# Miniprotein binders against Protein EXORDIUM-like 6 (EXL6), part 8

Target 1, 305 residues: Protein EXORDIUM-like 6 (EXL6), of Arabidopsis thaliana (Mouse-ear cress) (q9m8t8)
Amino acid sequence: REPPSQIPNGTLDLSLLWYGQFTPTQKERVHDFIESLNFDAKEGLDPKVSAWWKVVESYQERFEVKDIYRQKKSNRTVAPRIKVKVVRSYVDEKMKYGKELTMGNGEKLVETAIGNMSKVVPVVLLSAQVRAHGVGFCDGTCQHNALAKIKGQKEPRRYIMVSNPEVECPGECAWPFHTADKGPRGMTYQPASGEVGADALVIQLATGLADLATNPDLTKSLFKSETTPYNDDVKKNHESSSMYIVDPATKCTRVFGSGAFPGFTGRIRVDPITGGAFNSHGINHLKFLIPSIWDPKTKSCWTPM
Short names: E, the ipSAE of ESMFold2; O, the ipSAE of OpenDDE; V2, 0.75 times the mean of E and O plus 0.25 times the DockQ between their complexes.

## First folded at step 2 (miniprotein)

Design Th4 (from T0 with K29E E33L K36Y R37W E40L R61E E65F E68L S72D)
Fold by ESMFold2-Fast, scan of step 2:
Structure Th4 (fold): chain B 305 residues (1-305), chain A 93 residues (1-93)
Amino acid sequence: as target 1 above (305 residues)
Amino acid sequence: SRVTIEIRVTKDGETFEFRFEFDSPEEAERIILEIYWLLLELKPDEITITVEADSPEEAEEIVRFIYLFLKDAGFDRVTFEVRGNRITIRAEK
């Protein structure tokens, strides 16, 4: 039994490794998204990327278990602030470990992103040239948020690795900018940046950052016991329950707005000039489509709209 | 001119509702095409769509496109309720 974990010193120092060839738009969108987590969009431009990040920052206060630890917590309802910074960005255009990644090569990419920095969170981004089936992408996952054992370091390092959203499983990792892999497949939107890969990378990175920030030690939060997926007859005789462990953004995968269901994003907006889909505003009048965050207090996905 | 579209779909006993607000009939028509693709692939049992515009003529124009899509999707029982600038379409197979 553990209280919800917190980010040390309220800062996430990211070290980015761009593995393969990326467009300037892909790199710029990722950096603009990260900056938008820290700074509010212009007054009147709502919802905001920074407001979405405030939901992530306030996550522990929404857990039902907070009452168990309230004597050890501040009586103030002020959520902790988490500042996200890119402290290093490295590009490996030649792909030192080749185009097909194995688990071992993935570990080496994480080590490369870390370099000699003791407190950074490595973020490995895989280009459209890369095949990452060997590291477990697709089949319900478009980003890894896991632990890597680093040679010469006492504690394992938390990392994020974002799959190529455009080639291996675009119906999973590039939706809604590509036809869906499940549900209605006719519903697609234009990316706000004009590039599917750029906006899809932002969605996957947002998911990884939210999951990491809400559970930095990878000590999974425990929720109320849930009924088994058995039919109604079994539920009548036994309210059998188990503890459910969930990462907040991953639990809300493919939910971008209110009323979402398989194949449909929920309520979002379309820019009348560019046709780009979005549900949040960032810095410099930029528009982003970002995933919803599970809210344990309401037992539903919090949506920007 | 502002257009509001509310959609309720039912499939296998589950009901989903959502609302869209647009600044023009042309913008609303674009999203309707995407919604139509959604409905065509989902193959819902029942659909109710409510369109509210600044004028009866604008609402009727949007509803005509929706009607064509519903007929193409195999909804043979389509009914309309017209109340000024608000038109509700109910379709079932």
Scores: ipSAE 0.000, ipTM 0.136, lowest interface PAE 19.1, mean pLDDT 73

## First folded at step 3 (miniprotein)

Design b1 (from A6b with R10L E14L; at its last look DockQ between E and O 0.23; V2 from the best seeds 0.00; counts 0 for: pTM E .700 < .8, placed apart)
Fold by OpenDDE base, look of step 3:
Structure b1 (fold): chain B 305 residues (1-305), chain A 87 residues (1-87)
Amino acid sequence: as target 1 above (305 residues)
Amino acid sequence: SPEELKEEILFLELMIKYLEELVRWAEELGDPELIKMAERALEMLEKLIKELEEALKKGDPEKAKEKLEELKKRIEELRKKLEELKE
């Protein structure tokens, strides 16, 4: 069967688990950010969160075989789009597994986030009340994407886990909204939302989503359909030769604008009304500060500004 | 746009404040690494100011020009201090 002339768009259906108590601002900020990923309105202020997401989507270009076929017909390589939707939101304010998480409990949270849904990406959000050191946070990072083996499922499921660092390790994970505890204190700003925890949480989530969406394993799952036969053998060969790296957002951690160096975010903007720092616009002209992404073509961290 | 100009100016002001702190720390601690960081920050700041000046040539408000001149003066003072620290 001739490969389809166009690579179908992928969809990331997110199942959110809110573990602990979150403020309305935190919840709203996360939802607004997610909705901003695919908000490609022609009208609006630049730079856009959606432009940032397009860079994430561009990582799909590493699948050259399909591109070759496309080039033969259209002479244009078009990267598929990745639509992101929240399909489930579950809140556990009582924290069933306690405030101090272990690795074992972390896995249970992932299971809870999945529930009975077979085709979702579980996103576990840990509130500021949670102590997440036990799951590897506050040791250089407050987010990760990983594979979890889920009971009753044959294949492991990729998940994102993020933590609000505002209480546990703000100096490590809430920069630039808090002074850094390692290295130079760094330039600090007000959060655009008015809440450090909300904006810090979004940075972590953005990092996790970008890293997950650029992961080759996920790409296979997103674009593997009965109608689009995925040649596994060809992909393995291309992945090994690929200029693309794993976890491109993590690689560009603490870079928020051009000219960044330790202690300096790079060029960003400040809202004159709120004093909040931002480098991108989302839905309804909401202002966000989002991390940079490694661009394999330029071999540099791509920034909105 | 006028709004974007305000956003940029505010950022520059914060950056200058940060540079001032770096210079103070360098003076207090005598750490050569802090001096290097301050120099990098200064270079970046000067670059951004030049860009802003170019943008203002296109007819920006007088108030913005005044603010720019103020920022330039502060930068010059910081440059002098950094040079003194290198000696």
Scores: ipSAE 0.477, ipTM 0.783, lowest interface PAE 0.8, mean pLDDT 87
Fold by ESMFold2, look of step 3:
Structure b1 (fold): chain B 305 residues (1-305), chain A 87 residues (1-87)
Amino acid sequence: as target 1 above (305 residues)
Amino acid sequence: SPEELKEEILFLELMIKYLEELVRWAEELGDPELIKMAERALEMLEKLIKELEEALKKGDPEKAKEKLEELKKRIEELRKKLEELKE
């Protein structure tokens, strides 16, 4: 008698700005990782990158409406699907603002990534030759989610900025592909792609993307194309819900598997052919090492393994 | 299985090796947050040891039991060091 409910459909449209020169492997790894977020095929190998993404999606749980002419609501919640798409990609190999970033230059890069699009998440990727101390990198992080003031806009725009830390601060942001600089220097592994910078970029991007997409302030943007009658009153009426943790991937920095602590990744796998470390599978049988995400239900970092 | 127990013991050896490094850094820096992190890691390690002991009761791998006793000795040394750092 009740028609089947559709799963809520959220969308995260990314506009990438590649600032500086990147290797083909670096560009390909980032694109392959993003595509792997959407890949939930039955035939794929476990653990999947998309299973990790489902933890992010669970932060956006909504009340289900069982549609008998859209009159009956359920007290059950369901996690949405959030499709991640690259809708534009810009390359600035000449580095218009130079190799030394400031907060002002950083905001200009975000404006460039937005262009004339009103509803995208700008993602600025900084090449290894860029010094980003002026935007706060290499002091505990090489990625951030922040707000930028955009000329002519009343509200600031949320963006992701990541760097390839291979040159500036590999010991701070490329662990475990490089020994750590602060505290225990820790174990090291080979990157699954064969390039430290490529897999470090994936770790930074995965962290920023998870932190952004779990933020309740992004709920309306994520569901602009929703086709199902789902109720989001829980998110609106409980903006400070005790279940939401700000920046849940950053909270699990340097945790890649169960049992992790500073200097130790936790449980992960090593590909016996390539020697590359991984904890998840994506498209085309690719293997990725991705960060953990704080899970408020278990009060711990959710790890792929 | 014997292979799974052997792999788990190797994992525990790595965990202890890097916990010893964490404790050394906690001592050198005098950082109470690193001490707390080391204590949490030690508690997890002790839990894994108990789980491994239960698995070994079902089998009789003498090599695994000898290795486990070595790991327990290293864990006790870490516990003593952490207590000294808190004093």
Scores: ipSAE 0.594, ipTM 0.852, lowest interface PAE 1.0, mean pLDDT 83
ESMFold2 (binder alone), look of step 3: mean pLDDT 78; pTM 0.707

Design b2 (from A6b with E14M M37L M44Y; at its last look DockQ between E and O 0.94; V2 from the best seeds 0.00; counts 0 for: pTM E .705 < .8)
Fold by ESMFold2, look of step 3:
Structure b2 (fold): chain B 305 residues (1-305), chain A 87 residues (1-87)
Amino acid sequence: as target 1 above (305 residues)
Amino acid sequence: SPEELKEEIRFLEMMIKYLEELVRWAEELGDPELIKLAERALEYLEKLIKELEEALKKGDPEKAKEKLEELKKRIEELRKKLEELKE
C-alpha cells in the first residue's frame, strides 16, 4: 500500500486541571494562548504565536515521521501541523490535597486530569498559593514535563505541570515581569495582560508544550490514528534523534528575542497603549511574550523577533 | 524599509539603556563579572551599529543618521566608563 504524499496533521488534546484559586484573567490568558497556537490568518499581525508553534511542528520533520510518509520520488515532506485543543477543564478551587503537594498527590492530580481519556496530555496548573514538593519549582525549575505511572494503565503518561510563580518566586520564574533573583538584574517589563501571574503562566506553559511536542516519545501519539497507518517500528529503523535536542524551549530560558544577553530579553516590543511587553500576536489582537526554542541547525535559540 | 529602520533604532536605544544600567551596577557593586558582561554587550552593540551604518549608505535617511550619531556618542561615554572600571 502506497504511503500518503504528505504527513497527516496531528492533534495535541489537552486536559487542564486548575488546582487552587485563579483569576479570570489567568484562565482566559491561558486559553487564549492555546487557541492562538492554531491561529494562522493571513491578515493577522506578525510575528504570530502560530509561527512560533510552526518551529515546534518542524521538529516532526525528523527521520522517524518522514520515513513513514515520505514520497517515493523525492525526499520532500510538508511539515505536519499539530492542532492544539483543550478537551477538558477541571477546577479544584478547594484544593483537595491542600496547599502543600507531595509528589504522590501531584500524580493523583495528573490521574484526575486524565480521567478515562486514553489520548490526552494532562496539564496541571497550580495557583500562586500552592507549593509542589519534589519538582524543583522555585529551585531551578519553573515548569515540569515528566512521566507518571497511572493506575489502571500499562504505559506511563507524559504530563505538564506549571506553577504561577508570582508569590513564591517571581524573580526566578516570572522574569522579565519581575526583577531577577540571581544574576544580572536587567530590565523589567509590564505584563501585556496586566497580571504578572497570567503572563508568567503563559511563558511556563509555552515552554512545557514546546518541550513536550518536540519529544520523539510523543510522535506516535500525535500522528497515529485509527484511520491513518503508522509504522510502529520507525524509531528502530534510523537515527531517531540526530537533530533532536531534549527540552529545546527550556534550553532557551530567559531568551525572548534576538540579541538577548543575561538580564536583557533581546528584541521585543512594548504596546504603547497598555505598556505591556510582547514578541508575538495571537487571536483577538492579543499580544503575548513567549519563550524561544533551540534550533540545532543554527546552534542558537530561534526567537520570535 | 523605514519601519524596519525605526524598529532597529528602538532596539539599539533599549540595548544602550540596558548597558547604561549594567555599567551603573558594575560601578556600584565593583563586580568584575558585571564588567565582563558589559564589555560583551558593548562589543555586540558596536557591531550592530556598524551594520546599520552600512545599510544607511544605500538609503541615506538624514534623520536616522542623526539619531545614530547620538547613539554613538552615548556608546563612547560607556566605553570610557568601562575602561575606568577595569583599572
Scores: ipSAE 0.570, ipTM 0.845, lowest interface PAE 1.2, mean pLDDT 82
Fold by OpenDDE base, look of step 3:
Structure b2 (fold): chain B 305 residues (1-305), chain A 87 residues (1-87)
Amino acid sequence: as target 1 above (305 residues)
Amino acid sequence: SPEELKEEIRFLEMMIKYLEELVRWAEELGDPELIKLAERALEYLEKLIKELEEALKKGDPEKAKEKLEELKKRIEELRKKLEELKE
């Protein structure tokens, strides 16, 4: 099959489930961050959240799309864009399944986030009130991207689950806004939003989104059409490639800028007024601290700064 | 640019503060691994300072030079302290 003349852009429709009580700042921060992913304004301060997302998008060019969408006229492969939008937001402040989550309850939350929508990516956000150890958090990570089998659906669904670590395990997942529990306690900074939980939550979400969007399974889901050729063999070949890695954002955990060391973020900026740490700008010049992404070509963590 | 220079100096200051904390921690715990980490960080920092000095030779911002000298002094103090910890 001849590749299409133009690589179609993908759309990632997110269905958010807010499990527990969240502050307005936390909710706003998450929404602002998501909106910043595709905010490619010509005018603005660098570095940009959108530039970070472009690096995420480039993984498709490197590993999945390159062989599928070779333009006849130019040996240049162009990475498709991934538009991210929130299509549903559901709040469960009562915490139907309690604050102590089990693996079984976690799956039910994913089901709830999906609802009756067949093409959404469920994102489950756990509030600071939730104890998420039962679902595997606070053991080196506070986010997951994984596949869940959903009742009544033939194919498993990819989901993201993230936790606000500000109460349960801030030393593991809220650095650099809290002292680290393991290794060097490191330097600490103020969150740009003014709330540790909000900025820590964004770091986890950013990590989860980047890891999900770089997963080969997503490429299949985003570009699966009758008109778009998808070769399973290409997928297999890329998975076996020495350049392909799983969860590139997770691999670069706790690296926020160039020159990072254990306990040191690397090159970041501090707002002179608020004291908030950031390394990127989003919508309306909002300041964010976002994680680095592994670059398989350079074999290093790519940083905004 | 003057602005870029300011940013670089700020970064260097942050890294020096980090290293100072790391050295204090190494001293407190007596952990040889922390000492090694501090040494690596110091080497990297010295490299950056050298690069900055070379860049400044091409442009003569006097204030930046003064700040750089101050940072160099702090680095030297850290180096001495690390050597003492290895003994």
Scores: ipSAE 0.423, ipTM 0.746, lowest interface PAE 0.9, mean pLDDT 86
ESMFold2 (binder alone), look of step 3: mean pLDDT 80; pTM 0.741

Design b3 (from A6b with E14L E21Y M44W; at its last look DockQ between E and O 0.23; V2 from the best seeds 0.00; counts 0 for: pTM E .731 < .8, placed apart)
Fold by OpenDDE base, look of step 3:
Structure b3 (fold): chain B 305 residues (1-305), chain A 87 residues (1-87)
Amino acid sequence: as target 1 above (305 residues)
Amino acid sequence: SPEELKEEIRFLELMIKYLEYLVRWAEELGDPELIKMAERALEWLEKLIKELEEALKKGDPEKAKEKLEELKKRIEELRKKLEELKE
């Protein structure tokens, strides 16, 4: 089959489940961040959240696109764009499965987030009220992407789960908006949004999204058309490549700018009035602090600044 | 831009405070690793200050220059303290 003349853009449709009580600021911040991923306005302040997302998109070019779309004629590999959209938002303020989550309950939350939609990526957001130790949080991380087996579906579904750490483990997951529990207390800043939980939640979400979007399994789901030959063997070869790293955002945890080391975020910016820390701009010039991403070419964490 | 300059200055101020903390912590614990961290922070601060100076030479306001001189003075004091800790 002739390779397509153009690499189609992918779409990541997110179904959000808000488990617990969230503030309006937290909800708005998450939505604003997601909308900022594909906001490529020419006019705006640098660095941009969208530029950060372009680095995420570039992983497709490096590891997947060349093999999937062997265009015989053009040595130029163009990375496909990944458009991110929220297609569903469901709120469970009553916390149907309780405040303390088990692994089993976590899976049920994923099922709830999927609902009857077959092509969505479920994103489960846990409020500050939730105790998420049972699902593996507050032990070095407050986010993960994984595969869940869903009842009635033959194939497992990839999901993102993130937790607001502001109450349960701020010293582990809310740095640099809270002092770190381990190692040096580190530099601390004010959150740009004014709420520690909101900005910490965005860091976790950003990490999860980046890790998910760079996962080879996603390439299959995003770009699989009836006409695109997906060779499973090629996928295996890429995974074995020394250049491929799983979870590139997680690998660069606690790195927010150039020159980062334990306790130091790296070069970032601080709002002189509010004291809010940021390293990127989103929609409507909103200021965000987002994590770094591992660059396999340079063997370093790429930062907006 | 003037706004970006203010943002940078605010960041530098916070970084200096952090360095001050590291130096005090190193003094209290006598941990060589803390001294190394402080040295790294100092090196980075000096780099950023130099960049800021270069930016100011291209047209920026008198107030920023004054603040920069103040920051330089604080950095020099911290450098001296770090040298004393190495002895």
Scores: ipSAE 0.461, ipTM 0.785, lowest interface PAE 0.8, mean pLDDT 87
Fold by ESMFold2, look of step 3:
Structure b3 (fold): chain B 305 residues (1-305), chain A 87 residues (1-87)
Amino acid sequence: as target 1 above (305 residues)
Amino acid sequence: SPEELKEEIRFLELMIKYLEYLVRWAEELGDPELIKMAERALEWLEKLIKELEEALKKGDPEKAKEKLEELKKRIEELRKKLEELKE
């Protein structure tokens, strides 16, 4: 185990289940994105994926968020770091429950991702082979941060589910890498990885992780650290509904940069060599297009650029 | 820098282009919420172009000034159209 001076105050452990067949690019892209969350290099180009993640981390110490959720105030001047680790990867290429998932067998996939681990976030990734409408995708929803009732457990388990939308609903869930099904004529761009599905999965996963990590009711049960500024003994009575925020990344769906509006991503960049669109930099000089996060102080979407 | 100026003008051009599409869509639907969103975007754009005009007073790039005047005319057309739609 690393000495305490090298370890952040909290860790978000992910257990990945890859359901169906994925290309190497899709798997690498997801892993590279996750590693980029933890990578805070002093050198390199801005904006960084890790700087975006620091906005998510800031929810732990923002007065507006703490006041809304009635959390105990902290003397910290900098928000605790949240290290994101993949602690397990499981692959089900045979697709035990078939290509047409129901809510019931979707929950069984979550159970599989959990295994015997009590403090993990199960992340179920559905390949393009899967028709994910049966678990709620492609009808206004492009990623899940939700609760599942797990047989043999008293408490429901929080999970993230993402689905490669390149076949089933690219116009709803892969914009701007595909023309949108609805709305005004909008921008389209090439994915930085070269695969629509790989970069769409990153957008979905980023959204789910940000929504999960900003929810204070969940972080106490998901972090390995035994010390936290959060008070889990406080009765849940939210007296200021106008400041209550759930799913702050989902709230900024299709916002990728400053000045965004329907059909326009906002400020982003295009790689002159690959033609790929991005708004952030990760490990190994990789470029990512990631979503924005609602900022309760400004009452607007915080954008990567 | 000159390259940052070119990038900013390109951003403004793209934003105006897609705002023109949004305004047309809002007109076709008659949706007051889309009209309101277009107004907010236009206000933001108007402020940004003022900031760029102030920056250009320190330089003398004639082609950039010509492009900026073209963009201002398109912004004025959008403003007039949005006023019509609020009726």
Scores: ipSAE 0.697, ipTM 0.889, lowest interface PAE 0.8, mean pLDDT 81
ESMFold2 (binder alone), look of step 3: mean pLDDT 79; pTM 0.722

Design b4 (from A6b with R10Y E14I M37F; at its last look DockQ between E and O 0.72; V2 from the best seeds 0.00; counts 0 for: pTM E .668 < .8, other shape alone 8.64 > 2.5, unsure alone 67.21 < 70)
Fold by OpenDDE base, look of step 3:
Structure b4 (fold): chain B 305 residues (1-305), chain A 87 residues (1-87)
Amino acid sequence: as target 1 above (305 residues)
Amino acid sequence: SPEELKEEIYFLEIMIKYLEELVRWAEELGDPELIKFAERALEMLEKLIKELEEALKKGDPEKAKEKLEELKKRIEELRKKLEELKE
């Protein structure tokens, strides 16, 4: 089969479920962050959230593209772009399943986020009111990307679940906007948005999105078409590759800039007006603090700064 | 840019304050790990200060230079204190 003349771009359609009460700032911050992923303005301040996302996209080039016949006559592999957009937003302020979640209830939330849409990636956001220990949070992590079996569907669906840790476990998941519970106290900063929960939530979401987007399963789903032959053996080959790692953003947890070590974020910037910490710029020059991503080539965490 | 310079200076100030806390903790608890972290932080600070000095040579913001000198003095004091803790 001749490779397609153009490498098709992928689209990640997100369906958001807001479980619990969120502040306007929290909602806005999440939306602004998502919109910043594909905001490739020539003009603007560096580093950019979009540059960070390009690193995420590059994982496909490194591990997946060679096998999807995306090779133009020129031996140059170009990584496809992943466009991210919110296609649905549902709010459950009443918390139908209560504030204390079980694994079973977590699955139901994923189902709710999917609704009747077959091609969306459900993103479940848990408010600060929710106790998410029952779904595995506040034990070293406050985000998951995983597969869930959905009733009536033959294939499992990939989902992201993230929690606002500001109340339940800020010392675990809200650093560097809160003192760390384990290890050194660590440097602490003000959140750029002014709300700890908003910026902490974005860190978790960013981690989850990066981990999901670099997963081989997603590549299959994004580029599976009659016109783009996908080799099923690619997944097996990539998993066996010494260069391939699962959850590259999770691997670089608590690394926000160059030179990071326990208790130190690495080189970042601080807004002199707000005292807010950031390492990237999004839409309208909004300042974000986003996680680093593991680079298998350099065997180090790639940072925006 | 002037704005970026301000951001860098504020970051350095926060980092120095943290280092001061680390040194105090190390002194109080006698934890060798804290001393190691303090040393690493100090090394990073010195590196960043050097980079900033080089950047400032290209531009002459007098106020920034004054602030930089102040930060250097604080770093030197912390370095001396860390050396004392290692003895």
Scores: ipSAE 0.533, ipTM 0.805, lowest interface PAE 0.9, mean pLDDT 87
Fold by ESMFold2, look of step 5:
Structure b4 (fold): chain B 305 residues (1-305), chain A 87 residues (1-87)
Amino acid sequence: as target 1 above (305 residues)
Amino acid sequence: SPEELKEEIYFLEIMIKYLEELVRWAEELGDPELIKFAERALEMLEKLIKELEEALKKGDPEKAKEKLEELKKRIEELRKKLEELKE
């Protein structure tokens, strides 16, 4: 069959599991951020959350992705859209596996987030009451995207897990809304939502979503055609490309604006009404501070401002 | 826009307030790493102030220009203090 002349659009269906107790602000902030990824109105204020998401979508134009779909050689290709939808939101305030998670119990939470849905990306959000050292958090990061073994399935499932670092390790994962524990003390700012945990959750989730959506093994699921793969030779060349970067948002942690260096966010803005720091706009003129994304062409972090 | 300029000026003001406190701590503690951080941050402030001044020439919002001159004076005082501490 003849391959399409451009990469088809995709939909990223999220199943959220809220593990533990979250404030209404924390839940609303996460939902508003996700909706803002799809909000591309020309009348909206710049810089936009959706413009940041378009950088993530542009990873589908990399050489490896173009070769998978047998795109024509051209210097003007159109990046596919990735619509992000929350298809389920489940709350476990009782914390079935307790407050101190292990890798094994973490994978069981992923199973719960999946339920009987075969084509979702589970997103597990851990509340401030949860000690998440056992899943590798509070050791440089409070988010990851990974593969989990699911009972009754041959292939592992990719998932995102994030934590609210407000209690366990705010100095490691809530900067710039909290003083950093290691390295330069760092300049701090106020969260635009008024809650450290809410805006720190958005930073962790944004990082995980960007890293997941740029991952090649998810590309086929997002952009499935009736016949795949189109070109087996592209598979052999995946790991040899100097422009291929795994987890490009994680590579730019603690970079929020141009000119960033350890302890300084880079150029951002402060809302004179709320006092909150931000670098992007979403739905309803809401303001967000979101991380940067590594750009392999410039060999630097692409910043919202 | 006037609102965007106000947001940028508030960002700079927060940086300056933090830096003023940091310099007082550096003076009390004699910490060379705090001085090094402060100098690097001040260089970025000077760059951002210059860029904002050039943007304001197009709009001529008088209150924003007055605030910016106030911030420039505070930056200059910080520069002098940091050079004194390096001695």
Scores: ipSAE 0.591, ipTM 0.832, lowest interface PAE 1.3, mean pLDDT 81
ESMFold2, look of step 3: ipSAE 0.580; ipTM 0.836
ESMFold2 (binder alone), look of step 3: mean pLDDT 82; pTM 0.768
ESMFold2, look of step 4: ipSAE 0.511; ipTM 0.814
ESMFold2 (binder alone), look of step 4: mean pLDDT 81; pTM 0.744
OpenDDE base, look of step 4: ipSAE 0.527; ipTM 0.803
ESMFold2 (binder alone), look of step 5: mean pLDDT 67; pTM 0.477
OpenDDE base, look of step 5: ipSAE 0.512; ipTM 0.802

